# VHH binders against q9xw16: the designs that were tried, part 9

Target 1, 132 residues: q9xw16
Amino acid sequence: MSGWNAYIDTMTAAAPSIKRCAIVGAADGSVWARTEADNVFKASEEELKTFVALFNDVTQVPAKGADIEGVHYVVPRTEESLIFGKKENTGFFAVKTKSAVLIAVYEGPNEVAAQVRKAVESMQTYLNNAGY

## First folded at step 12 (VHH)

Design yb1
Fold by ESMFold2, fold request of step 13:
Formats: sequence, C-alpha cells, structure tokens
Structure yb1 (fold): chain B 132 residues (1-132), chain A 119 residues (1-119)
Amino acid sequence: as target 1 above (132 residues)
Amino acid sequence: QVQLQESGGGLVQPGGSLRLSCAASGFTFSDYWMYWVRQAPEKGLEWVSTITTGGGSTYYKDSVKGRFTVSRDNAKNTLYLQMNSLKPEDAAQYYCARPLPPPRSGDYRGQGTQVTVSS
C-alpha cells in the first residue's frame, strides 16, 4: 500500500459499513488513494473529474443526482462541503477539503449512514487543519 | 525535515508482549494522525493501527484488535504501540508513519524496529 491508503484503511475501520472509498484531488479528481484488491473503487478519471466538480455548486445536485462507479444516486441532501447520495440500501457520503474530496460508499440502513458521515467528516476536519 | 525513529522491538515467545516507541521530530507531531504499518519478509506493507491528533480515537486492523493498543504523548512527541498476546503472524518490521504529500506515494517513516515471535 501507499501512505494515503493507510487513511483508506482507517476510514473502513472507523465505519465497517463502508465498502469502497477514495481520496481524490479536488481540482481534477486525481486519485491519491482508494480501496484496492478484492473490492476496487472503480471510478474512471473522467467520472471523478465530473464528480468533484459537483462541489462547485452543490445546490444543483439534488435536482440531477450524482454518478460514481457507473452507479446513479439520488441526492436528497447537500451541504456546502458535503454530498449525500442514496440508492436502495446503499449510499455515499462525499466531503470536500481544501485540496481533496473524500468519497465513501456504504451499504446498510440509515443508522449506519451517521457512522459513515462521522468517519468522513472527522478526516475532513483533520485534512483541512493539516493544510489539505 | 521530518524524522521518525522506531524502537522497542525484540524476540519474544508466543503470548508475550512488547512496547514499541516512535520518536518524532522536524514537524508538529500533535497536528497529524499517525499510524503503524508493518512488513513481513516478501510481503507488502500492511496497515496496523491509526491514532488521531489528540488521541481521542484509535483504529486497528481486525487481526490485532483487542491485543494491540496505539497511544501518543504529544508533550514528548512520541507514538507508542503496546502489543500483547503476540502471535507468530505478528512478526515483522514495524514502522510509525504519516503519508507523503500528494501526488507522492508512500510514507514518512523511520528505519523500523524488528519484532520476532518464536519458541
């Protein structure tokens, strides 16, 4: 693994319902780290560039939804630096830092969604404070 | 200049304990999440544990949870790993670390400290 993949492992340990996650550059969607091996986070470079650009105007995202890994999610909720997507019994949280977007795809009921959000927001706060 | 120095490794029997230390310098240690990784011969680098900046949260790979405890003393710029109930599969070179700035891959880490578990 690379150094940033230790943070992928950390998020998965913090919220076991996370099935795949990634840390990508906020400007261009470049992959800093992602879930690898048996359950690869498989978004393309072009998809990630489109995805991170959603944070340029989060207010438009609920009307159209969001795509990641070729999966379309409804977006019932956004905040200035957060997009929540939902599809059936799966979902994602994505949060933006100064330099990065953290994406966590999870499975489970709404009770686990709060745990996933807490895990990504904890790292969001840390990365912002560390200059990322 | 980031510098990390691991110590405390050694030879123990299965079921034994060791306490690893990591002395940090050249950066504001208390501003960073720190982690332990390990590497056995001919294997890749494996994440073991992470601790948040103030030590308020700790995280572990499943195979060490309940046996290992990560901690830090920010006043001493030191990271620790208490390893109890050691098993042969825990034998490895242990490193304390934090990530290199992107797009660089890898870690700031020290030379490591060897943990050997045998009868």
Scores: ipSAE 0.864, ipTM 0.933, lowest interface PAE 0.5, mean pLDDT 92
Fold by OpenDDE, last read:
Structure yb1 (fold): chain B 132 residues (1-132), chain A 119 residues (1-119)
Amino acid sequence: as target 1 above (132 residues)
Amino acid sequence: QVQLQESGGGLVQPGGSLRLSCAASGFTFSDYWMYWVRQAPEKGLEWVSTITTGGGSTYYKDSVKGRFTVSRDNAKNTLYLQMNSLKPEDAAQYYCARPLPPPRSGDYRGQGTQVTVSS
């Protein structure tokens, strides 16, 4: 496994609601690591390329939503380095670091969203400080 | 150069305990989330535990929760793994690690330390 798979496993372990994760290159969507085995992160490279490009202008994302793993999510709002989406009892948080985008797909009620965000942003802060 | 050196492994009976150590050098240890991985015979490398830079948060594989405790001493550049209530399925070569920079897929880790659990 990739060394970065450990960070995938870390994010997955951060909250039971987090089901799948990916760490991809911010520039091109290249996969550094992703959840594998029982709950594979299934986004294609082309999809990820499109997704990471959303961070070039996050202000437009709420109007059009975001697609991950072939699923369309409503994006209520965005921040400069944060895109999050919702669909029924599922959602995702995506945060951008200097060189990467961290994506966590979760399942659960809205109450779990705060914990998911915290987990992803914690790693975001770490990676930024570490130069990634 | 980045160096990691694991120690503390050994042979224990089921229910026994071991404390692994990892000596780090060649990089700013306190700047990295460090993790433990293990590899059992004929199995792939698997993640065991991660600890954040200051030790404020720890994460564990489900199968080791409540039994293993990861900790660190940044002043000593040392990572620890306290393993209690050891089971035969915990037997493996244990490594401390941090990831290599992309696009490299591996990690920095030492030679590992062998943990054997047998009655």
Scores: ipSAE 0.928, ipTM 0.959, lowest interface PAE 0.4, mean pLDDT 96
Fold by ESMFold2, fold request of step 24:
Structure yb1 (fold): chain B 132 residues (1-132), chain A 119 residues (1-119)
Amino acid sequence: as target 1 above (132 residues)
Amino acid sequence: QVQLQESGGGLVQPGGSLRLSCAASGFTFSDYWMYWVRQAPEKGLEWVSTITTGGGSTYYKDSVKGRFTVSRDNAKNTLYLQMNSLKPEDAAQYYCARPLPPPRSGDYRGQGTQVTVSS
């Protein structure tokens, strides 16, 4: 197994409302690690390539939303390196580092969204500081 | 070159304790989140715990939470795993690790240290 999967496990432990998570290359969406087994992160390479390209201009994303795992999310909010998507009682946070995009798909009310965001931003800061 | 060397394994009875150490060199240890993984044939390679760069946060696999404590001493470039209330299912080769740079898969890790729980 890939060593980056240890960071997937770390994120799930940090925010249990995360149901699926992935770390992918920012340039092309190539998968460094993702949730596997009975809760598989089911995004294709082509879908991930399209998804990470959203960070090329995050200001356009709220108007069109975002798709991941074949699910369309409304994007009420973006920041320079963060996209927040929402659909019913589920959502995602995606954050960009120098080399990677971390995607966390969660379930639960908006209260747990803040915990998911904090977990992914902690990893984002670390990866940037480590040169990723 | 990145070097990691695990030590402190051994044979203990169920309910016993061990403290594992990991000596790190060849990289700036304090800049990296470090983790412990373990490998037993019946479960394969599995994540055990992670500690952040300054040690401010620690994370654990559910089955070891409350029994294991990860810590680090950045002045000594050393990672630790205190294992209490050991169970037969904890028996494994334990490795300290960090990921290889992508696109390479896997970890930087040492040869590991064996923990055996019996008798």
Scores: ipSAE 0.847, ipTM 0.923, lowest interface PAE 0.5, mean pLDDT 92
Fold by ESMFold2, fold request of step 13:
Structure yb1 (fold): chain B 132 residues (1-132), chain A 119 residues (1-119)
Amino acid sequence: as target 1 above (132 residues)
Amino acid sequence: QVQLQESGGGLVQPGGSLRLSCAASGFTFSDYWMYWVRQAPEKGLEWVSTITTGGGSTYYKDSVKGRFTVSRDNAKNTLYLQMNSLKPEDAAQYYCARPLPPPRSGDYRGQGTQVTVSS
Protein backbone atom coordinates (compact mmCIF):
# COMPACT_ATOMS: atom_id res chain seq x y z
CA MET B 1 0.00 0.00 0.00
CA SER B 2 1.16 3.61 -0.67
CA GLY B 3 1.17 6.36 1.93
CA TRP B 4 -0.25 8.76 -0.67
CA ASN B 5 -3.36 6.56 -0.71
CA ALA B 6 -4.31 8.08 2.64
CA TYR B 7 -4.76 11.35 0.69
CA ILE B 8 -6.96 9.51 -1.82
CA ASP B 9 -9.12 8.37 1.10
CA THR B 10 -9.10 11.91 2.47
CA MET B 11 -10.39 13.43 -0.77
CA THR B 12 -13.11 10.79 -1.03
CA ALA B 13 -14.19 11.55 2.53
CA ALA B 14 -14.14 15.29 1.83
CA ALA B 15 -16.44 14.90 -1.17
CA PRO B 16 -18.39 11.61 -1.12
CA SER B 17 -19.54 12.12 -4.71
CA ILE B 18 -15.97 11.35 -5.81
CA LYS B 19 -16.09 7.85 -7.29
CA ARG B 20 -12.43 7.59 -8.28
CA CYS B 21 -9.39 9.78 -7.91
CA ALA B 22 -5.65 9.78 -8.42
CA ILE B 23 -2.53 11.73 -7.60
CA VAL B 24 -0.02 11.59 -10.45
CA GLY B 25 3.27 13.21 -11.34
CA ALA B 26 2.80 16.46 -13.24
CA ALA B 27 5.70 15.85 -15.61
CA ASP B 28 4.91 12.33 -16.79
CA GLY B 29 1.62 11.14 -15.28
CA SER B 30 3.31 8.53 -13.09
CA VAL B 31 0.88 7.27 -10.46
CA TRP B 32 1.66 8.23 -6.85
CA ALA B 33 -1.71 6.93 -5.62
CA ARG B 34 -5.15 6.10 -6.91
CA THR B 35 -8.48 4.72 -5.84
CA GLU B 36 -8.08 0.94 -5.41
CA ALA B 37 -10.27 -2.03 -4.47
CA ASP B 38 -13.62 -2.53 -6.24
CA ASN B 39 -13.70 0.81 -8.06
CA VAL B 40 -10.12 1.11 -9.26
CA PHE B 41 -9.07 4.26 -11.09
CA LYS B 42 -8.09 2.85 -14.47
CA ALA B 43 -6.10 4.93 -16.90
CA SER B 44 -3.18 3.80 -19.02
CA GLU B 45 0.26 5.31 -18.67
CA GLU B 46 -0.11 6.88 -22.12
CA GLU B 47 -3.52 8.36 -21.27
CA LEU B 48 -2.17 9.84 -18.04
CA LYS B 49 0.87 11.28 -19.82
CA THR B 50 -1.44 12.90 -22.36
CA PHE B 51 -3.81 14.09 -19.64
CA VAL B 52 -1.21 15.87 -17.49
CA ALA B 53 0.24 17.50 -20.62
CA LEU B 54 -3.05 19.39 -20.98
CA PHE B 55 -1.73 21.69 -18.26
CA ASN B 56 1.11 22.78 -20.58
CA ASP B 57 -1.46 24.99 -22.34
CA VAL B 58 -4.81 25.06 -20.58
CA THR B 59 -6.14 27.62 -23.09
CA GLN B 60 -6.39 24.86 -25.74
CA VAL B 61 -8.35 22.45 -23.57
CA PRO B 62 -11.91 23.88 -23.89
CA ALA B 63 -11.73 23.52 -27.68
CA LYS B 64 -10.69 19.86 -27.65
CA GLY B 65 -11.97 18.42 -24.37
CA ALA B 66 -10.19 15.86 -22.24
CA ASP B 67 -10.02 12.10 -21.91
CA ILE B 68 -9.49 10.07 -18.77
CA GLU B 69 -10.28 6.39 -18.12
CA GLY B 70 -11.30 6.16 -21.78
CA VAL B 71 -14.11 8.71 -21.27
CA HIS B 72 -14.29 11.93 -23.26
CA TYR B 73 -15.35 15.04 -21.33
CA VAL B 74 -16.37 18.46 -22.52
CA VAL B 75 -14.27 21.11 -20.77
CA PRO B 76 -16.43 24.23 -20.28
CA ARG B 77 -13.73 26.28 -18.59
CA THR B 78 -10.18 26.11 -17.32
CA GLU B 79 -8.04 28.13 -14.95
CA GLU B 80 -4.23 28.28 -14.92
CA SER B 81 -4.00 25.17 -12.70
CA LEU B 82 -7.51 23.68 -12.93
CA ILE B 83 -9.40 21.73 -15.58
CA PHE B 84 -13.12 20.95 -15.15
CA GLY B 85 -14.65 18.28 -17.36
CA LYS B 86 -18.29 17.22 -17.78
CA LYS B 87 -20.09 14.31 -19.37
CA GLU B 88 -23.77 13.76 -18.59
CA ASN B 89 -24.20 13.25 -14.81
CA THR B 90 -20.47 12.75 -14.31
CA GLY B 91 -17.44 14.98 -14.37
CA PHE B 92 -13.92 15.51 -13.13
CA PHE B 93 -11.82 18.17 -11.54
CA ALA B 94 -8.09 18.12 -12.08
CA VAL B 95 -5.69 20.52 -10.41
CA LYS B 96 -1.95 20.94 -10.89
CA THR B 97 0.62 21.59 -8.21
CA LYS B 98 4.36 22.08 -8.56
CA SER B 99 4.96 18.31 -8.86
CA ALA B 100 1.55 16.65 -9.11
CA VAL B 101 -1.83 16.58 -10.76
CA LEU B 102 -4.83 15.64 -8.63
CA ILE B 103 -7.70 14.03 -10.56
CA ALA B 104 -11.14 13.46 -9.04
CA VAL B 105 -13.92 11.78 -11.04
CA TYR B 106 -17.37 12.31 -9.58
CA GLU B 107 -21.05 11.65 -10.19
CA GLY B 108 -23.92 13.94 -9.33
CA PRO B 109 -25.57 17.30 -9.98
CA ASN B 110 -23.96 20.74 -9.98
CA GLU B 111 -23.93 21.23 -6.21
CA VAL B 112 -21.77 18.16 -5.65
CA ALA B 113 -19.33 19.48 -8.27
CA ALA B 114 -18.64 22.43 -5.97
CA GLN B 115 -17.81 20.04 -3.12
CA VAL B 116 -15.39 18.13 -5.34
CA ARG B 117 -13.69 21.34 -6.48
CA LYS B 118 -13.28 22.52 -2.90
CA ALA B 119 -11.76 19.19 -1.87
CA VAL B 120 -9.19 19.10 -4.68
CA GLU B 121 -8.29 22.78 -4.32
CA SER B 122 -7.73 22.34 -0.58
CA MET B 123 -5.30 19.51 -1.30
CA GLN B 124 -3.73 21.50 -4.17
CA THR B 125 -2.97 24.41 -1.85
CA TYR B 126 -1.51 22.08 0.75
CA LEU B 127 0.71 20.22 -1.71
CA ASN B 128 2.05 23.47 -3.18
CA ASN B 129 2.84 24.80 0.29
CA ALA B 130 4.55 21.51 1.22
CA GLY B 131 6.75 21.70 -1.88
CA TYR B 132 4.83 19.30 -4.12
CA GLN A 1 15.34 12.39 10.13
CA VAL A 2 11.58 12.12 10.37
CA GLN A 3 10.50 10.57 13.66
CA LEU A 4 6.98 9.72 14.82
CA GLN A 5 6.19 8.13 18.18
CA GLU A 6 2.70 6.92 19.03
CA SER A 7 1.45 6.35 22.57
CA GLY A 8 -1.74 6.02 24.61
CA GLY A 9 -2.93 2.61 23.51
CA GLY A 10 -4.16 0.01 25.93
CA LEU A 11 -6.90 -2.39 26.94
CA VAL A 12 -10.42 -0.98 27.14
CA GLN A 13 -13.94 -2.37 27.38
CA PRO A 14 -16.43 -1.92 24.55
CA GLY A 15 -17.90 1.56 24.84
CA GLY A 16 -14.75 2.88 26.48
CA SER A 17 -12.43 5.67 25.46
CA LEU A 18 -8.73 6.16 24.75
CA ARG A 19 -6.67 9.15 23.70
CA LEU A 20 -3.73 8.44 21.40
CA SER A 21 -0.81 10.83 21.04
CA CYS A 22 1.87 11.13 18.37
CA ALA A 23 5.08 13.04 19.00
CA ALA A 24 6.68 14.34 15.81
CA SER A 25 10.25 15.50 15.19
CA GLY A 26 12.75 15.88 12.35
CA PHE A 27 10.40 17.79 10.05
CA THR A 28 8.20 20.89 10.09
CA PHE A 29 5.10 19.25 11.58
CA SER A 30 2.84 22.24 10.90
CA ASP A 31 3.49 22.04 7.13
CA TYR A 32 1.86 18.63 6.70
CA TRP A 33 -1.55 17.05 6.66
CA MET A 34 -1.19 14.19 9.11
CA TYR A 35 -3.22 11.00 9.26
CA TRP A 36 -3.93 8.01 11.45
CA VAL A 37 -3.92 4.51 9.98
CA ARG A 38 -4.51 1.21 11.73
CA GLN A 39 -3.77 -2.43 11.15
CA ALA A 40 -5.57 -5.40 12.67
CA PRO A 41 -3.92 -8.84 12.55
CA GLU A 42 -3.85 -10.32 9.03
CA LYS A 43 -5.29 -7.14 7.54
CA GLY A 44 -3.76 -4.35 5.54
CA LEU A 45 -3.32 -0.79 6.65
CA GLU A 46 -6.64 1.05 6.92
CA TRP A 47 -6.99 4.82 6.80
CA VAL A 48 -8.78 6.22 9.87
CA SER A 49 -8.55 9.99 9.88
CA THR A 50 -6.74 13.02 8.41
CA ILE A 51 -6.23 16.54 9.75
CA THR A 52 -5.13 19.56 7.76
CA THR A 53 -2.02 21.63 8.60
CA GLY A 54 -3.76 24.16 10.84
CA GLY A 55 -6.44 21.75 12.00
CA GLY A 56 -9.15 23.64 10.13
CA SER A 57 -10.56 20.47 8.57
CA THR A 58 -10.76 16.89 9.73
CA TYR A 59 -11.80 13.79 7.81
CA TYR A 60 -12.80 10.33 8.96
CA LYS A 61 -13.56 6.92 7.60
CA ASP A 62 -17.28 6.26 7.88
CA SER A 63 -17.10 3.62 10.60
CA VAL A 64 -15.36 5.97 13.07
CA LYS A 65 -17.10 9.24 12.21
CA GLY A 66 -18.85 10.67 15.24
CA ARG A 67 -16.79 8.49 17.61
CA PHE A 68 -13.22 9.58 16.87
CA THR A 69 -11.80 13.09 16.87
CA VAL A 70 -8.41 13.93 15.38
CA SER A 71 -6.64 17.06 16.58
CA ARG A 72 -3.18 18.61 16.65
CA ASP A 73 -1.07 21.00 18.67
CA ASN A 74 1.47 22.50 16.27
CA ALA A 75 3.31 24.30 19.08
CA LYS A 76 4.02 20.91 20.67
CA ASN A 77 4.49 18.97 17.39
CA THR A 78 1.84 16.53 18.58
CA LEU A 79 -1.05 14.76 16.84
CA TYR A 80 -3.96 13.29 18.82
CA LEU A 81 -6.78 10.83 18.27
CA GLN A 82 -9.62 10.85 20.80
CA MET A 83 -11.41 7.52 20.49
CA ASN A 84 -14.84 7.23 22.12
CA SER A 85 -17.46 4.47 22.04
CA LEU A 86 -14.80 1.93 21.13
CA LYS A 87 -15.93 -1.30 19.48
CA PRO A 88 -14.17 -4.65 19.07
CA GLU A 89 -13.69 -3.78 15.38
CA ASP A 90 -11.50 -0.83 16.40
CA ALA A 91 -8.87 -3.13 17.93
CA ALA A 92 -5.66 -2.61 15.99
CA GLN A 93 -2.15 -1.22 15.99
CA TYR A 94 -2.56 2.54 15.40
CA TYR A 95 0.02 4.66 13.60
CA CYS A 96 0.28 8.36 12.90
CA ALA A 97 1.79 9.05 9.52
CA ARG A 98 2.57 11.16 6.52
CA PRO A 99 3.56 9.96 3.02
CA LEU A 100 7.07 9.20 1.89
CA PRO A 101 8.22 11.47 -0.95
CA PRO A 102 7.54 9.95 -4.38
CA PRO A 103 8.70 7.82 -6.07
CA ARG A 104 9.03 5.97 -2.75
CA SER A 105 5.96 4.02 -1.65
CA GLY A 106 4.52 4.03 1.85
CA ASP A 107 4.63 6.49 4.71
CA TYR A 108 6.68 7.67 7.61
CA ARG A 109 5.25 5.91 10.71
CA GLY A 110 6.34 5.10 14.22
CA GLN A 111 6.17 1.68 15.87
CA GLY A 112 2.49 2.21 16.58
CA THR A 113 0.40 1.82 19.71
CA GLN A 114 -1.89 -1.15 20.35
CA VAL A 115 -5.58 -0.66 21.04
CA THR A 116 -7.34 -3.74 22.44
CA VAL A 117 -11.08 -3.84 22.99
CA SER A 118 -12.37 -6.79 24.96
CA SER A 119 -15.01 -7.79 27.42
Scores: ipSAE 0.869, ipTM 0.937, lowest interface PAE 0.5, mean pLDDT 92
Fold by OpenDDE, fold request of step 24:
Structure yb1 (fold): chain B 132 residues (1-132), chain A 119 residues (1-119)
Amino acid sequence: as target 1 above (132 residues)
Amino acid sequence: QVQLQESGGGLVQPGGSLRLSCAASGFTFSDYWMYWVRQAPEKGLEWVSTITTGGGSTYYKDSVKGRFTVSRDNAKNTLYLQMNSLKPEDAAQYYCARPLPPPRSGDYRGQGTQVTVSS
């Protein structure tokens, strides 16, 4: 188990709607940690490389959406360090830190999204302050 | 050098309690979300609990919710895990930890402290 898997488990514990998470390198999409065992985070490193590159120009992402784990999500809007997507009763939040991208995939009604965002942004703030 | 040293483990009967401590040194303890992990015999390392820098938020594995409480004293550079209503399945070597910087895949953690639950 990667040491960073503890933070994966922390994120999944932060909200019951969060099903899978990943922490990857912002530069290349290399996996630092991801949900394993049940509810495995299934995105390939190649896919993640493409995904993290979206943060190079987030303004283009709403027009084309984003793919995670082979699933295409509609991206309503983006922020400089935030990409989130929706598909039916599922979605994801991805936040960028200095060195990483945190990804949380969730399942539930739109009302759960706020809690998911709060969870990932809380860790984002922490990691940024910690130099990551 | 980052050092973590766990203590407080022991043998207890089911339903008993233990309080684990973790002494941290060699880094700014208060800057990190600290966590507890455990490893039972012939099982992999599993996450138990995490506490944020100031202790404002705590997170727990489902199986320990309501029974375990993580806390910290940043002035003493110490992490705690209060373990109540212990079950046989809680028996494990317990570690306090923070992640190693990527791309390294491990933890900073000590030698651990053994928790045994048996009647």
Scores: ipSAE 0.931, ipTM 0.962, lowest interface PAE 0.4, mean pLDDT 96
Fold by OpenDDE, fold request of step 13:
Structure yb1 (fold): chain B 132 residues (1-132), chain A 119 residues (1-119)
Amino acid sequence: as target 1 above (132 residues)
Amino acid sequence: QVQLQESGGGLVQPGGSLRLSCAASGFTFSDYWMYWVRQAPEKGLEWVSTITTGGGSTYYKDSVKGRFTVSRDNAKNTLYLQMNSLKPEDAAQYYCARPLPPPRSGDYRGQGTQVTVSS
């Protein structure tokens, strides 16, 4: 078990609507930790490499959307360190830190999105301050 | 050198209470979200609770919500876990921890402190 699994569990505890999540290297998409067991985060290393590269130019992402775990999401907008997508009653939030990308896939009504975002951004802030 | 030292474990009856402590040294304790994990015999390591740097937010495994309380004293470089209404399934070796930096896996942890719950 990666020590970062604790932070995965922390995110899921912070937002119960998070079904799967991962912490990956911002440079190459290498997995630091991911949800496992009943809700395995299934994105491949190759997919994650492609995904984290989206942060190189987030302005282009809304036009093309984003894929996670083989699922295509509409991306309404992006911020410099934030990509989020929606698909029916699901969505994702992805935030970039100095050295990592945090990805949280959630399921539920639109109202749960705020809590998911808060959970991910809270950890983002922490990791940035901690040098990660 | 990062060092963590857990203490406060013991034998209690179901419904009893324990307060675990973790003394941290060798790093800036207040910079890290700290967490507790536990390992019961024949089981894997499982997350129990996390506390943010200033203690403003705490998170818990569902099975311990309402019974366990994590806290910290950054001035003392100490992490705490108040364990109330203990159940037999809480019996485990408890560790305080922070992650090892990538790409290394695992935690900085101490030797742990044993919690036994038995009637």
Scores: ipSAE 0.934, ipTM 0.963, lowest interface PAE 0.4, mean pLDDT 96
Fold by ESMFold2, fold request of step 24:
Structure yb1 (fold): chain B 132 residues (1-132), chain A 119 residues (1-119)
Amino acid sequence: as target 1 above (132 residues)
Amino acid sequence: QVQLQESGGGLVQPGGSLRLSCAASGFTFSDYWMYWVRQAPEKGLEWVSTITTGGGSTYYKDSVKGRFTVSRDNAKNTLYLQMNSLKPEDAAQYYCARPLPPPRSGDYRGQGTQVTVSS
């Protein structure tokens, strides 16, 4: 394992409450990297294509929610390049860059959600500045 | 052409220290998060540490936290890894790296530098 998976490891180190995450192409959901082994990120290619298309109009997402790994999440709010989803004691943050969507699925209390958001937004800023 | 050159490896006793260097050329070094990976015999590549573009944040795998310190000197286009309290399980070929552009699945990295810890 190499390449973009080092950035997966970086995000999970930055926010240990992240249980699974992926970096995917913004145009088609193609997987650049994802958590593997004990914590495999299991979203299908078809699901990822649908998921990244949500960023084409984030204002539509709260009404319909979002699916990742076969799980339906309520989306209480979105921002121009960010979607936040919740289901019970789990959630996700997804952020869009020029070329990618970063997806982080987490579990735990409310304070860990802030750490997860900070981790993905830090990478988002970097990727945009690096031309991704 | 992106080039990375690792150096500073060697033979050290358990508990010893080494400082690895990585000279970068052919790209704007200060624009990229850089990372160290390592490979022990018959094992795959293992992520060790990442440093952000300005060095404001550093990240480590759990087994090296408190013992290893990643740093960079953007004026010299150089990445460093200070390794203290070395253990036999740290013995590996060490590479500095950044990802290849996404259709490609690997990374830019050099030839590596060998760290050997004699027990």
Scores: ipSAE 0.858, ipTM 0.932, lowest interface PAE 0.5, mean pLDDT 92

Design yb1
Fold by OpenDDE, fold request of step 24:
Structure yb1 (fold): chain B 132 residues (1-132), chain A 119 residues (1-119)
Amino acid sequence: as target 1 above (132 residues)
Amino acid sequence: QVQLQESGGGLVQPGGSLRLSCAASGFTFSDYWMYWVRQAPEKGLEWVSTITTGGGSTYYKDSVKGRFTVSRDNAKNTLYLQMNSLKPEDAAQYYCARPLPPPRSGDYRGQGTQVTVSS
């Protein structure tokens, strides 16, 4: 286990609907940590590079959606440091920090989304304050 | 330099309790989400629990939920892990830790403290 995998496990533990997570470099999509073992976060670095680049202009993301782990998600809306997507009973929340992007993929009805967002944004706030 | 020093381990019977402590120095302890990890014989390092900077939120591995409690005293730069209802499978070397800055994959942790659970 890598050091940052503890934070991955933390996010996964934050809500039962969160299935897979990743912490990647905001600049290049390099993987700092990701869910491993039973529910591996499977996004490639190339995909992640593309994904993190979405934050360069989030206003365009709803029109084109976002891909995570080879799955295309509809993005209803975005915020400056937040991209979230939906696909059937799944979705993701991605938040940008100073130097990282946190991604949480979840499964469940729409009602679980709030808890997932809260978990990811909590860590976002922490990492920002910590200089990451 | 960053230093973490775990203590409080020992030998207990199943169902017993231990309270681990971690003394932190060399960094602003209150700025970090701190976590406990453990390594049992012939097993890899596994996450046990995380606590947020102010202690407002805590997170646990499923297998320790309801039995373990993480806490912190930022004034004392100390992290704690109260372990109740200990099971044999909890036996491990326990470490407190924070991540190393990327791209390094490891973490800062001490020498650990040994927890043994045996009848």
Scores: ipSAE 0.929, ipTM 0.960, lowest interface PAE 0.4, mean pLDDT 96
Fold by ESMFold2, last read:
Structure yb1 (fold): chain B 132 residues (1-132), chain A 119 residues (1-119)
Amino acid sequence: as target 1 above (132 residues)
Amino acid sequence: QVQLQESGGGLVQPGGSLRLSCAASGFTFSDYWMYWVRQAPEKGLEWVSTITTGGGSTYYKDSVKGRFTVSRDNAKNTLYLQMNSLKPEDAAQYYCARPLPPPRSGDYRGQGTQVTVSS
């Protein structure tokens, strides 16, 4: 097992509404860790490369939307290092650090989105402070 | 170089308690989220618990929540796992750890400490 998968387990424990998540390299989308076993995060290498490139100019993302795991999400809003995507009763938060992008896909109403955002931002802050 | 050394394992009866310790050296311990993992015979490595850098948040695998408590003393470079109400399913080799830097897979961890739960 990869050591970064312990951080995947940590995020899913922090926000149980997270159904799938990944930590990927910010430059190329290479997978450092992802949810495994019964609920594998299924994004392809090519999809992840395209996805992380959205952070090159987040201001363009609301007009385009975002694709993860072959699913298209509308993107109601972005921040400098955060993309929030929504599709029906599901959504995602993605946050960028110096070296990584954290992606968490969740299910539930908007009230659970705050717990998901807090979980990924807590890890984002840690990774930035640790030099990632 | 990064070194981690686990201790405090032993044999207890079901319902008993143990306190594991992990001595860290060779890195700035207080800068990292640390975690415990365990491995039972014939099973893969299983995440147990994580603690943030200052100890402000702790996280647990569902099956140990309410029974185990992770803590740290950054002045002593030491990570702890208090294990109460131990069950036979908790028997394993326990390791404290942090991830290797990408692109390397795996984690820094010590030799581990054995926890045996038997009547």
Scores: ipSAE 0.867, ipTM 0.936, lowest interface PAE 0.5, mean pLDDT 92
Fold by ESMFold2, fold request of step 13:
Structure yb1 (fold): chain B 132 residues (1-132), chain A 119 residues (1-119)
Amino acid sequence: as target 1 above (132 residues)
Amino acid sequence: QVQLQESGGGLVQPGGSLRLSCAASGFTFSDYWMYWVRQAPEKGLEWVSTITTGGGSTYYKDSVKGRFTVSRDNAKNTLYLQMNSLKPEDAAQYYCARPLPPPRSGDYRGQGTQVTVSS
């Protein structure tokens, strides 16, 4: 599938440790694109609406953690447009743009986390510059 | 209006090479990541390669990595795909593209250019 799914394919190629990812609307969590088939990103629209709302006040997120795909993550750190979640040997990075939230769920040791973060931040910068 | 025009397709034997071009107009080409997608008969659209705005990074579907090279010339508003060591499974209609604005699905793309690989 083309369209925004080409950017999903781009992110997974940029950081192979990404197991699932999605691009969703920042206002409502509507899915613009996600990994499909055997690697389906399985968050409901209701869960995604709750998830993107975390960016309304990222300072409260470390105390509460974050849920995505029915999994609860501890959130050790946030930045104004970034949430990092961790559970065992899995984690996620989520970054917010003007119109979207990029979510990448990865598996592996801490050394791959930097590669995942770099991949999502590269696309975050591009989308902001392109007006998204 | 956004316009994309692909060219450079043709018939080659296995192991051959082709270079596809995509002429862009109606938008600021240098502001966008661009990608190639392809569609074989009775198949869906398949992502092939992406290039960032300045060309600083390129990304490839695993099955074409090492054989295909995406590039761009922002001064000429042109995207390229160099395809080497072509295989029968590479035969498809090739499109250059960027996404439609959400919530619309799909992409801006041209008419495509046909790549046929036969012995």
Scores: ipSAE 0.857, ipTM 0.931, lowest interface PAE 0.5, mean pLDDT 92
Fold by OpenDDE, fold request of step 13:
Structure yb1 (fold): chain B 132 residues (1-132), chain A 119 residues (1-119)
Amino acid sequence: as target 1 above (132 residues)
Amino acid sequence: QVQLQESGGGLVQPGGSLRLSCAASGFTFSDYWMYWVRQAPEKGLEWVSTITTGGGSTYYKDSVKGRFTVSRDNAKNTLYLQMNSLKPEDAAQYYCARPLPPPRSGDYRGQGTQVTVSS
């Protein structure tokens, strides 16, 4: 396993509603680590390259939504380093650090979203402080 | 040079306890979320536990929740893993670790310490 897979496992432990997640390079969408085994994060590197580019201008994302793993999500709003989307009883949170993007796809009622956000933002803060 | 050195492993009976230690040097220990991983015979490396920089939050693999406790002493650059109620399936080589910087895929870890659980 990649060393960064430990952080993938950490995020899933922090928020059990997370089904799949990935840590990718902010510049090119290259995969540092992702959920595998029974919960494979299935986004291609081409798709991830497109996704991370959304952070170049987050203000446009709510109008067009965002795609992850071939699924289209409605994006209610964005922040400078945060994109989140919803689709039925699923959603995602994506946060950008200095050099990475953390993506967490979750399943459950809207109430679980807060825990998912907290998990990814906690790691975001840590990675930023650590220079990543 | 980043260096991690695990110790405290041994042979225990099921239900027994061990306390692992990890001595860190060559980097600012307190700046990193540190974690434990283990590798059993004929199995892949698996995550066990993570602790945040100041120890404010800890996370665990489901199978070890309630039995294992991760802690740290930043003043001593040391990571700990208290393992209680040990089971045969906990037998493995245990490593403390932090990730290698990308694009490198591995992690910094020591030679590990062997935990054996047998009646």
Scores: ipSAE 0.934, ipTM 0.963, lowest interface PAE 0.4, mean pLDDT 96

